# Designs tried in a protein design chat: VHH binders against Protein farnesyltransferase/geranylgeranyltransferase type-1 subunit alpha (RAM2). Part 41

Target 1, 316 residues: Protein farnesyltransferase/geranylgeranyltransferase type-1 subunit alpha (RAM2), of Saccharomyces cerevisiae (p29703)
Amino acid sequence: MEEYDYSDVKPLPIETDLQDELCRIMYTEDYKRLMGLARALISLNELSPRALQLTAEIIDVAPAFYTIWNYRFNIVRHMMSESEDTVLYLNKELDWLDEVTLNNPKNYQIWSYRQSLLKLHPSPSFKRELPILKLMIDDDSKNYHVWSYRKWCCLFFSDFQHELAYASDLIETDIYNNSAWTHRMFYWVNAKDVISKVELADELQFIMDKIQLVPQNISPWTYLRGFQELFHDRLQWDSKVVDFATTFIGDVLSLPIGSPEDLPEIESSYALEFLAYHWGADPCTRDNAVKAYSLLAIKYDPIRKNLWHHKINNLN
Key: E = the ipSAE of ESMFold2; O = the ipSAE of OpenDDE; V2 = 0.75 times the mean of E and O plus 0.25 times the DockQ between their complexes.

## First folded at step 17 (VHH; framework vhh_4orz_3)

Design z6 (from y4 with S53E E54S; at its last look DockQ between E and O 0.92; V2 from the best seeds 0.83)
Fold by OpenDDE, look of step 17:
Structure z6 (fold): chain B 316 residues (1-316), chain A 123 residues (1-123)
Amino acid sequence: as target 1 above (316 residues)
Amino acid sequence: EVQLVESGGGLVQAGGSLRLFCAASGFLFKIWAMSWLRQAPGKRREWVALIRESGSTYYADSVKDRFTISRDNAKNTVSLQMNSLKPEDTAIYFCARDLTTPYDALGTEFDYWGQGTQVTVSS
């Protein structure tokens, strides 16, 4: 780490917006010094290598302070403009940022800053971002910020070519990975206009296969519903899909509704919910929907009984 | 600044062995796939081997079963063990940071590479 001289700079006191006893943020002396210097440099509008280094030091101890990220961005933007190779300079910044990102997985500012850099980049690369994205997702598959950033990248680059396969790999590793399912849906939402019938059929088979592995997994059923809604009218769902879902509920709809103990076990309550939703769209099958929701309320998903009753009441 | 520095090249007789090293700096090494490429005189640069961040390895057909790529994340190094060397293996060997995903064709995209190390295999 290069040492810079700040002898010409008078540090400014830290301004705490919350003077109240409630702001028990204990600042270290080092943090006070660094922030004091940063505030001074900001006030002087200094955009320099030492300013850049100072922001890095502050980020190491207080990564959540958005003002420092903004200041760093301004420094980088300025220094980039003075660089002979702007691409190389920004790539260097991104390389630095990878380590920072890894060490701060729940920091929102980092991802916002990354977006800003990519927007500034003369020749940005999605592939350059993929390693850090993969690492972060592997570390925490539910990291909302990382997923949001990945989706942003897809849109920013108009590049979805790897997202389906990536989602597949994640689902193969963990079939309960709801984030992966959600991301897969994101792919279809953005690719729906260029998809062939064959591809749709393949995807449907994929969904059915995954449901068959774990019928009581909510993610693929939610995904299936979304997928059907994306490409088909609710009243025009393929009988294949309906028949498939029916295989998980047996003959429960042909039985009288009695006490829960008299009803058989089914393989998937989500299948029953899926069917209820489908049948509810058609007046001709509405009775089936009512029965299905009733069964959900009484036996197969009584925790959400109020929801099922609500759905019954709204079947108009 | 990203630096990739190759070493270990030299003159060797056919059937001999060499071990190349690449020292990487300036980036988070452990998250990147690394490749070796080579360029013979008058020929195009060709991909030789790839090691992913996961440790999975891939080789060009021309070097398969003779070369072994490995990495040490603690030292930020990637190595290429070359056995049963042939005159056709004579080239400048380059270490490169690989941008290709598992869904891409092997050895297709790189953003950084070193200056290379000369490998000469005599008959």
Scores: ipSAE 0.871, ipTM 0.951, lowest interface PAE 0.5, mean pLDDT 94
Fold by ESMFold2, look of step 17:
Structure z6 (fold): chain B 316 residues (1-316), chain A 123 residues (1-123)
Amino acid sequence: as target 1 above (316 residues)
Amino acid sequence: EVQLVESGGGLVQAGGSLRLFCAASGFLFKIWAMSWLRQAPGKRREWVALIRESGSTYYADSVKDRFTISRDNAKNTVSLQMNSLKPEDTAIYFCARDLTTPYDALGTEFDYWGQGTQVTVSS
């Protein structure tokens, strides 16, 4: 770390609410010094290299402290305007932020700050963002903040060119990765003005292939339902998806509904749920939907039986 | 401060070998793809080799099977082992941080460059 002289600055003491002793935290002498200096420099509105370094030190020990992130942004904005090369200055800040991200993998303020830097940047690059995004998603494939930031980048840059392939690679690595499935849908909703019939057919085949590999995986079934709802009038898939889903439930709809012990095992309760949803949308098939929901309630998904009874009640 | 510093250049006889090094600092090296490029006198800069964050390597056709790119994430270095050198390999060699994704054409976009190191191959 760069070391600066603060001998001209009188630190301001940390103020706490003494009535709320439970809110008081243990302060080290180093923490008190850093916060005291920061409060002093903020009150002076000092936007300097030493103030920038001070915010980095504070973020290292207190990364959730919003006021310090806001102060740092003000310093960066001021100093970049005086820089010989604004693009280089902001790229260095983004590179520094990668280090902070590695050390604070669950901190959401990093991503908000990153958005602010990109909005300020005269020549921002989506490709420059991809390495840290890959690191964080590889480390935790369910990190909501990182996925939200990637989606924001796609929209901010109007650039989706790699997102279908990326989602495919993540699903290949872990077919249960619901965030990757959700991101794949985000692609189809946002990336293209015109989607060909061939592309839609290929996507259905992709979904069916992944369901066939692991039929009791909820992610591709939820995705299939969403995809059909989004493109229903263009797909003409109804008989194909019904025939496909039926292969995972055997003859269970032909059996009388009795106790759970009298019913066979099935390959996928999610197939049964999908079929119930499909049949519930049409009064001509309502009885099929009622039976499918009943089977879910008594054996194939009894944990959610209140949901299934609710759906049956709505069908009468 | 971001720095890419090349070293290991020099004069070598045709058929000889040389190893270049690039020391990186000022950024989280392990997450970035890195490339070597070269520029011969009077010619355009051309991409030579890439090593991804995963360790996967890629080479221009002109150097394939003669050059080997490697990285050491513990030391933040990228190396280029150059064997069976030819006079046409004479150039300034640059280390660069590569923005190429697995889904892009190779050798097309870079955001940081070193100052370069001269390699001269005598016939």
Scores: ipSAE 0.734, ipTM 0.898, lowest interface PAE 0.8, mean pLDDT 89
ESMFold2 (binder alone), look of step 17: mean pLDDT 86; pTM 0.870

Design z7 (from y4 with K30R; at its last look DockQ between E and O 0.90; V2 from the best seeds 0.83)
Fold by ESMFold2, look of step 17:
Structure z7 (fold): chain B 316 residues (1-316), chain A 123 residues (1-123)
Amino acid sequence: as target 1 above (316 residues)
Amino acid sequence: EVQLVESGGGLVQAGGSLRLFCAASGFLFRIWAMSWLRQAPGKRREWVALIRSEGSTYYADSVKDRFTISRDNAKNTVSLQMNSLKPEDTAIYFCARDLTTPYDALGTEFDYWGQGTQVTVSS
C-alpha cells in the first residue's frame, strides 16, 4: 500500500453531540486522525489519489459512513475522466469493491455504490459481476441485497439469457430454496411478451414434476399460482392442473365433514389451498371452494383458520 | 493493479513435460475462473484449459488427457502441467481471467491477460 503525505492538511476537529467519558473512550487517536483528515479534504473538495486512499482506509473501519462513499464516488468520477484508460480504471475499482464486499457482507451501501459504478462505466459487463454474486449467495442464500442486485443487473443489461437455467440449478440443489423460485418468477415476468405456447407448457410440466417430488413444499405451489396468474390470458385454467392437484388430497371433498378425527391424512394442504382458490374464482364451483376452505380450517391448516373463514366470507 | 504473470516456459524435446505457472494479484483470485490460452506462430489465439473457482476443470480436445490445470488459492496461482508434448504445442501460453459461465460455450470471454510465456517443443 502507498503511503501519502498529508502534512499540508490541517485536520478539522471531530464534531460530537456526546461529550461524556464513554464517547471519548470510543474515539481512538487513529479514528480521530482519519476522520479529521477526511473532513478537511472534503471541505477543500480535493479529488486526488491521496483522498481516494483515505476513503479506502475509512471504509475499512467505518463501512456504513455514507458521506465517505459519496466522496469516494466523486473522486473516482473525476479521476476516471482524466485516466488514459477509463475502462481499466473502473474495472480496477470494481475489483477493489469485491474485497470490500467480502469483508462487509451485510452492508447495503456497497451495492448502491456498485450500481453507480456500472452506470458510469463505458463498457460494463454482467459476467464480471457474477463471481462475487455467486460467492455471496453460496454463503447466505437469503441475502436480499445480493438477489436484488442480480435482478437490477438483469434489467440494467437487458440480459436474462442464463437466469432460468441458474434458477433451475439452485432448485435442483435445494427444492425448498424460495429465493430461487422467486428469481425464476422474476425471469418470466420480464419474458412474458416473447414466450411461446410450447415454453409455457414446458414450464407447467416443470412445476408439476417438482411438486410430485415434494408435495408438501409451499414454494412450487405458490409459484404455480403466480405463474398461472401471470399468464392467465395465454394459459387457461384447465382440468389438467385441477386433476393434478386433486391427486394430493384423495377423496376428502367427497366425504362428510364430520369431526377432524374422522378425516383422512392428505399429501398436501397446499394442494387443497390451491384448489380452493381455483374454485372460488367461478360461481359454478363456489361450493367446492367453501368446502375446501372449511376443511383447511377444521383439519389441514387450523392454525390459520381465521384466514380460511375470511376467505369463505368473501365468497358469500 | 491487476497482474497475471506467467512463468515456466522454455525449450523441451518432443514427448517431454513442462509445468507453467501464473501468479495473480490485484483481485479476489479465489472467486474467479482462470484459463490458459496459446498462440502458435501464424495462428489465432486458442483456448486450452479452464479451472473454475470450485475446482472443476475443462480442456480443449487437442490437449485432453495430456494437460492438467490446477490452482492454489492460498498462493493465488494457477498451473498447467503439460505432458507428452508435441511440436504443434509450440506457442506463447497466456494466463487469463475467464468470464465464461457454466451456461456458455467454453473459451469465449476473458477480461485480463498476462504477457505470456514461450513454450518451444523440438522435433
Scores: ipSAE 0.730, ipTM 0.896, lowest interface PAE 0.8, mean pLDDT 88
Fold by OpenDDE, look of step 17:
Structure z7 (fold): chain B 316 residues (1-316), chain A 123 residues (1-123)
Amino acid sequence: as target 1 above (316 residues)
Amino acid sequence: EVQLVESGGGLVQAGGSLRLFCAASGFLFRIWAMSWLRQAPGKRREWVALIRSEGSTYYADSVKDRFTISRDNAKNTVSLQMNSLKPEDTAIYFCARDLTTPYDALGTEFDYWGQGTQVTVSS
């Protein structure tokens, strides 16, 4: 790291408005010095390479302060405007940011800052963002910030061409990856108007195949419901889908509701829930829905019995 | 600033071997796919080999089974072992950061390039 001279700058004291003992951020002397310098430079409206470096140093020790990120953005914006190659300059900033991002996976400001840079970029590239996104997701598949940013990128670039395949790969690796399923739905929501019947059929087969592998996985059932709702009227679901779901509950709906011990085991309670939801939409099949929800309450998902009773009460 | 510096080029007889190196700096090397490309005199630049961040490797048909791409993330280097060299392998070889995803065609998009290293294979 290049050391800059700050001898001409008088550091300002850190204003700790939070006198509350509980929020006493223990500041190191070094942090105090750095922040003091930053505050001074901000007050002077200095947008310079040394200011940029100072923000980097502060971010390394305290990445949560949005003020420093904002200040850095202003510096970068200014310096970019003075650069002979604005694209190159901003790409350099993004390259720097990749490492920072990796080291701070739960930091919201970093992703917000990334968005800001892309908006500022004269020729932004989605593909440039993909490596860091992939890495972060691989490290934590439930990282909300990363997924949110990826979705933002898709929208920002109006580019969804890789998202379906990417979701497929993640699901293949971990079929319980709910984030991947959710992202897959995000794709369909945004691609809805350009999708062919063939593609829909293929997707349905994909869903069915994945459900077959682990019938008691909630993610693909939730996805299936969402998918059906996205492309079909609730009353017009294909019999194929209903028949498919029925295969996981056997003949339980033809049996009398008695003691839970007398009821057979089923392969998927989520299948039963799915069917109940479907049948509940049609007065002609509402009795089936009532029975299905009752069965869920009594045996197959008693933890959510209150929910099932609520659903029964709301069928009318 | 991103830098890619190639080395290891030179003159070699047909059937000989060379090992090229590319030293990378200025970016998080381990997360990026890296490629080798080459440009022969009077010809277009062509993709030669790719190594992804996870280590999967891909080759152009013209160099398959003769060339081997590898990487060392600790040293931020990518290498190209070239065996059974032919006169038609004569070219300037470039190291590049590869932007292509596994879902893209191989050797289609790059954002940073080195200056290249000359490889000459004599008959």
Scores: ipSAE 0.872, ipTM 0.952, lowest interface PAE 0.5, mean pLDDT 94
ESMFold2 (binder alone), look of step 17: mean pLDDT 86; pTM 0.865

## First folded at step 18 (VHH; framework vhh_4orz_3)

Design aa1 (from z1 with S53E E54S; at its last read DockQ between E and O 0.85; V2 from the best seeds 0.82)
Fold by ESMFold2, look of step 18:
Structure aa1 (fold): chain B 316 residues (1-316), chain A 123 residues (1-123)
Amino acid sequence: as target 1 above (316 residues)
Amino acid sequence: EVQLVESGGGLVQAGGSLRLFCAASGFLFKIWAMSWLRQAPGKRREWVALIRESGSTYYADSVKDRFTISRDNAKNTVSLQMNSLKPEDTAIYFCARDLTTPYDELGTEFDYWGQGTQVTVSS
């Protein structure tokens, strides 16, 4: 596309004691030329269209190089202040960044750069960010950087209006998607204080429905515990939730704590753990908690038996 | 750098068919929902059809079952097949990059669109 003239620039040679910085790209003459020009332009603090293009070329071959991202930001900040249409200029930069993001899905600098662009933007839009976020989450639903960026956007824009529905859609697609469950909790932590008992009851029903589908899925059980802790002063769910969780363990609490071969299968060890935690909080039910932790240690989660014994030792 | 260029407009008799095309460049086309809008003489611009990045399609009631929106991510194009055309379909048709989410009302927010292509349906 554009070609620029750098004949007035004296390249600065690449010098480093850290071999790891150059091992992947040490022998390319194009890389040496690009970095030599970049070092020269950085030292001159040249904030120009040719410098902008140079940073794009370097990012294409070395996207993790922090100094080049910082230099590009300084160029964009300068050039946008000279632009007749600042909004259009920054939106074009964000569109360019979408292309870079597609090719570098786990590069932390890209998401940090997006944040910096939005902070600089005179009229940023959360809706404009959603297409690239969807692409990246659809490609890897556990990509920590993308989820962190989406949460940052919700807070930056003070906008959570679609996040419950979005988490629901991801859970419908994959009920084991712990990132979606965690994001759903993020919504409730940041929800407005005016929450009705109907909304809380609907959420309990949602949780119970998803547990019923796959009782041995840790994500909704952990979520249920967190949800109850978040709203403990507004909820009277204890008997309903205890009755529900009990349906997944049969009559195992009425049996003697003997050999694991003498104990039946249960539908959910996480139900047993949930009940143990619940009963441990009340002295009147502490004996039930001790028995539940003992059963976990002996049969239903022996891999973590030292944890369960520790829990027993810590009961009042 | 972002460009949306409509083509395929023209004069057609009532009951006829016409296919519009929109060529997109300067952005990562495949992640964006795209819409067609139209503006009849003396009327406000109105939303006609949407195709999401997923391929899901939505239509205004006035064109449902007569128009078909489609996309080709390899060619960065969106098209609108218009069948059983009526004189009231006469308008300038615009291709637009659509910001609506699956949770929004349709036809409410766009950030780029083209210059449009004229469609004239004679009686």
Scores: ipSAE 0.739, ipTM 0.903, lowest interface PAE 0.8, mean pLDDT 88
Fold by OpenDDE, fold request of step 19:
Structure aa1 (fold): chain B 316 residues (1-316), chain A 123 residues (1-123)
Amino acid sequence: as target 1 above (316 residues)
Amino acid sequence: EVQLVESGGGLVQAGGSLRLFCAASGFLFKIWAMSWLRQAPGKRREWVALIRESGSTYYADSVKDRFTISRDNAKNTVSLQMNSLKPEDTAIYFCARDLTTPYDELGTEFDYWGQGTQVTVSS
């Protein structure tokens, strides 16, 4: 990194409000100096290469400061306007940002900053963002900020062409990856109006296949419910789906409710929940829903017994 | 600033071998797929080989089983071992950062290129 001269700048003291909010930052002399300089430059509204470099140094030690990210954005925006090649300039910034992103996986400002850069970019590229997204998701599949950003990119670029396949790959790798399932749903939400009957059937088969692999996995059942709700009225769910779900509970609904010890084991409590939800929508099948929720409460999911009782009480 | 610098080109007889190198800088190398491309005189640039960030490799049919692409993330380099060279392999070879996903057609999208290195295969 190029060293800049700041001899002409009088550092400003760190504001008390920032000090109170930054419980996790070690206030080193270097940090105080850097922040003091930054505050001074901000007050002077200096947008320069040295200011840019200063923000990088600060971000390196204190990436959580929103003010610094905003300041950097202003600098970048200004410098970009003075550059001969704005695309090259912003791409350079994005390249720098990739490293910063890698080193700060829990930082949410980075993603907001990335969004801002893409909005500013004369020729933004979704594919350019994919490597860092993949890396971050692979590192932490539950990283909410990364997923949110990916979804944002899809919307921003109106590009969903590979998201289904991507979700499929993730699910194939980890069938319990709820984020992948959620993302898959995100795809269908956005493709709702263009889905064909064949695609609908294929997707249903996909879901069924995945459920069959691991019946006691909440993700595909939640997904199935969401998928059905997305494309069908709750009262008009395909008998195929209902029959499918029924295969995982056996004949438990035909048996008297007795002691938990007298009830058979089922393959999926989520299947029972799914069916209960469906039956609860129709007064004609409401009794089945009540029974299903009761069974969930007494044997198949007693941890959530209060929820099941609540569900029963709300069957109106 | 992103830089890709190719090296290792030269003159070789048919049936000979060359190893090309590409030194990358200015970006997080390990997360990017890298490709080799080549451009013969009077012809369009064509994709030659790809190595994913995962290490998976792909080749054009014309070079399959003769060329081997590899990478060293510690050194930020990508290499192309070229064996059984043919006069038809004569071209300027370019290293490029590859933007294609596993779901895309191979050799279709790149954002950074080197200046290239000349490979000449004589009969």
Scores: ipSAE 0.886, ipTM 0.958, lowest interface PAE 0.5, mean pLDDT 94
ESMFold2 (binder alone), look of step 18: mean pLDDT 86; pTM 0.871
OpenDDE, look of step 18: ipSAE 0.874; ipTM 0.952
ESMFold2, fold request of step 19: ipSAE 0.719, 0.728, 0.735; ipTM 0.899, 0.898, 0.900
ESMFold2 (binder alone), fold request of step 19: mean pLDDT 87, 87, 87; pTM 0.880, 0.882, 0.879
OpenDDE, fold request of step 19: ipSAE 0.881, 0.884; ipTM 0.957, 0.957
ESMFold2, last read: ipSAE 0.712, 0.728, 0.712; ipTM 0.890, 0.898, 0.893
ESMFold2 (binder alone), last read: mean pLDDT 87, 87, 87; pTM 0.878, 0.878, 0.878
OpenDDE, last read: ipSAE 0.885, 0.884, 0.882; ipTM 0.958, 0.957, 0.956

Design aa2 (from z1 with W32F; at its last read DockQ between E and O 0.90; V2 from the best seeds 0.84)
Fold by ESMFold2, look of step 18:
Structure aa2 (fold): chain B 316 residues (1-316), chain A 123 residues (1-123)
Amino acid sequence: as target 1 above (316 residues)
Amino acid sequence: EVQLVESGGGLVQAGGSLRLFCAASGFLFKIFAMSWLRQAPGKRREWVALIRSEGSTYYADSVKDRFTISRDNAKNTVSLQMNSLKPEDTAIYFCARDLTTPYDELGTEFDYWGQGTQVTVSS
């Protein structure tokens, strides 16, 4: 690391006296000097290599301090405009940011800063972003910040070519990974104008295969309902999907509605919920919907019984 | 700044072995796939081998079963063990940072490479 001389800079005192994470840091003389130098350089509007290094040191100890991220962005923008190779300069900044990202997985300022760098970049690359995103998702497959950034990249680059396959791989690894199912729906929402009937049929088979493996997994049932709603004018799956869902509930609709102990187990309460929703949309099948919601309230999902009673009331 | 520095090249007799090393610095090495490429005199640069961050390996057909790629994330190095060498393997060998995803055709996406190390196979 290059050492810089700040002897010409008079540090400015920190003016906060509030109880927060920054206040817990304020008593170290090293931290006070570091922040005092930063305040001084900001007031001077100094956009220099030593100021850049100072921001890196502050981010290392206080990564949530948004003012220092903004100052660093101003330094980077100034210095890259004076560089003979702006692409190389910004790529170096992204390489530094990978390390910071790994060390601060829940810090939203990092992802906002990363977006700002890509917007500034004369030739940004989506594939250059993927390695850090993969590492972060491998460590925490539900990290909302990383998923949100990947979705932003897909939209920013207008590039979805690998997202269906990526979601498929994550679902194969963990069929319960709701973030992967949600990302798969994100793909279809953004690809709806350019897909074929063969692709739609293949997707229905994919969904049905995954439900068959673990029928009491809410993620593919929620996904199936969303997929059908998204493509309802292009699909004629109603009888096939109803027949499929029916296989998971046995003959419970032919039984009298009695006490929970008189009712058999079923393979999927989510299948029953799906069918109730389907039957509720058609006056000819509303009696079936009322019975399905009643069964959910009584035995198969009593935790949400108030929801089911509300659904029944809306049908009458 | 990203730096990739190759070493271990030299002159070797046909049928011999050689081990190449690549020292990486200036980036978070462990998250990137790494590849070896080579360029024979008067030929285009060609992809040789790839190792992904998790350790999966892939090889061009011309070197499969003779070459072995490996990595050491603690030392930020990637290496290429080259056995049963042929005169056709004579080339400058380059270490490269590889952006090829599992869903891309292999050997198509590199953003950095070094200056290379010469391998000459005689006879």
Scores: ipSAE 0.743, ipTM 0.904, lowest interface PAE 0.8, mean pLDDT 88
Fold by OpenDDE, fold request of step 19:
Structure aa2 (fold): chain B 316 residues (1-316), chain A 123 residues (1-123)
Amino acid sequence: as target 1 above (316 residues)
Amino acid sequence: EVQLVESGGGLVQAGGSLRLFCAASGFLFKIFAMSWLRQAPGKRREWVALIRSEGSTYYADSVKDRFTISRDNAKNTVSLQMNSLKPEDTAIYFCARDLTTPYDELGTEFDYWGQGTQVTVSS
């Protein structure tokens, strides 16, 4: 790293309110110095290479400090305007940011900053972002910030062409990857107006296949529900789907409700929940819904018994 | 700033071997796929080989089973071992940062490449 001279800058003290926000950061002398300098430069509205370097140093030790990210953005924006090659300049920043991103997986400011850079970029590239996204998602499939950013990119670039395949690959790797299922839904939400009947059928088959692999997996059932709601009226769900779900509960609905030990085992409580939800929409089948929720409460999902009773009480 | 510097080119007889190197800097090397491209005189640049971040490799049909691409993330280098060289392999070889995904056609998206190294295969 280049060392800059700050002899002309009088460091400012760290404000008390900032200290409260930074309670998780150890206040080293070095940190105090850096922050003091940063505050001074900010007060002077200095947008310079040394200011840029200073923000990098601060981010290295205190990446959660929102003000520094904003300051860096202002510096970058200014320096960009003075550069002969704006694209190159911003690409350099993105390259720097990749390393920072890797080293700070829990930081959310980074993703906001990335969005800001892409919005500023005269020729932004979704593909350029994919490597870091993939890395971060592979490291933590539940990283909400990363997924949010990916979704943002899809929308920003109006590019969904590979998101279905990507979600499929993730699901194939881990069928319990709820983030992947959610992302898949995100795709369909944005593609719902262009889906063909064939694609619709194919997707349904996909869902059914995945459910069959692991019937007691909540993700595909939630997905199925969402998918049905996306393309169908709740009252007009395909009998095929209902029949499919029914295969996982056997004939439990035809049996009297007794003690849990008198009830048979079923393959999926989520199937029963799914059916209950569907039946609850129609007064003609509401009794089935009540029975299904009762069964969930008594045997098949007693942990959430209060939820099931609540659902029963709300059937009208 | 991204820099890709190729080396290892030279003159070799048909049937001979050559190993090219590319030194990368200025970006998080380990997360990017890298490719080799080549451009013969009067011809368009063509994709030769790809190595993804996880190590999977892909080759153009013209070089398959003769060329081997590899990478060293610790050194930020990508290499191309070229065996059984043919006169038609004569070209300037370029190292490139590859942005193609597994869902894209191979050798279609590059954002950076080096100045290249000359490979000449004599008959």
Scores: ipSAE 0.890, ipTM 0.960, lowest interface PAE 0.4, mean pLDDT 94
ESMFold2 (binder alone), look of step 18: mean pLDDT 86; pTM 0.863
OpenDDE, look of step 18: ipSAE 0.880; ipTM 0.955
ESMFold2, fold request of step 19: ipSAE 0.701, 0.723, 0.733; ipTM 0.886, 0.898, 0.899
ESMFold2 (binder alone), fold request of step 19: mean pLDDT 86, 86, 86; pTM 0.872, 0.874, 0.871
OpenDDE, fold request of step 19: ipSAE 0.886, 0.888; ipTM 0.959, 0.960
ESMFold2, last read: ipSAE 0.715, 0.721, 0.741; ipTM 0.896, 0.896, 0.903
ESMFold2 (binder alone), last read: mean pLDDT 86, 86, 86; pTM 0.872, 0.874, 0.874
OpenDDE, last read: ipSAE 0.889, 0.889, 0.888; ipTM 0.960, 0.960, 0.959

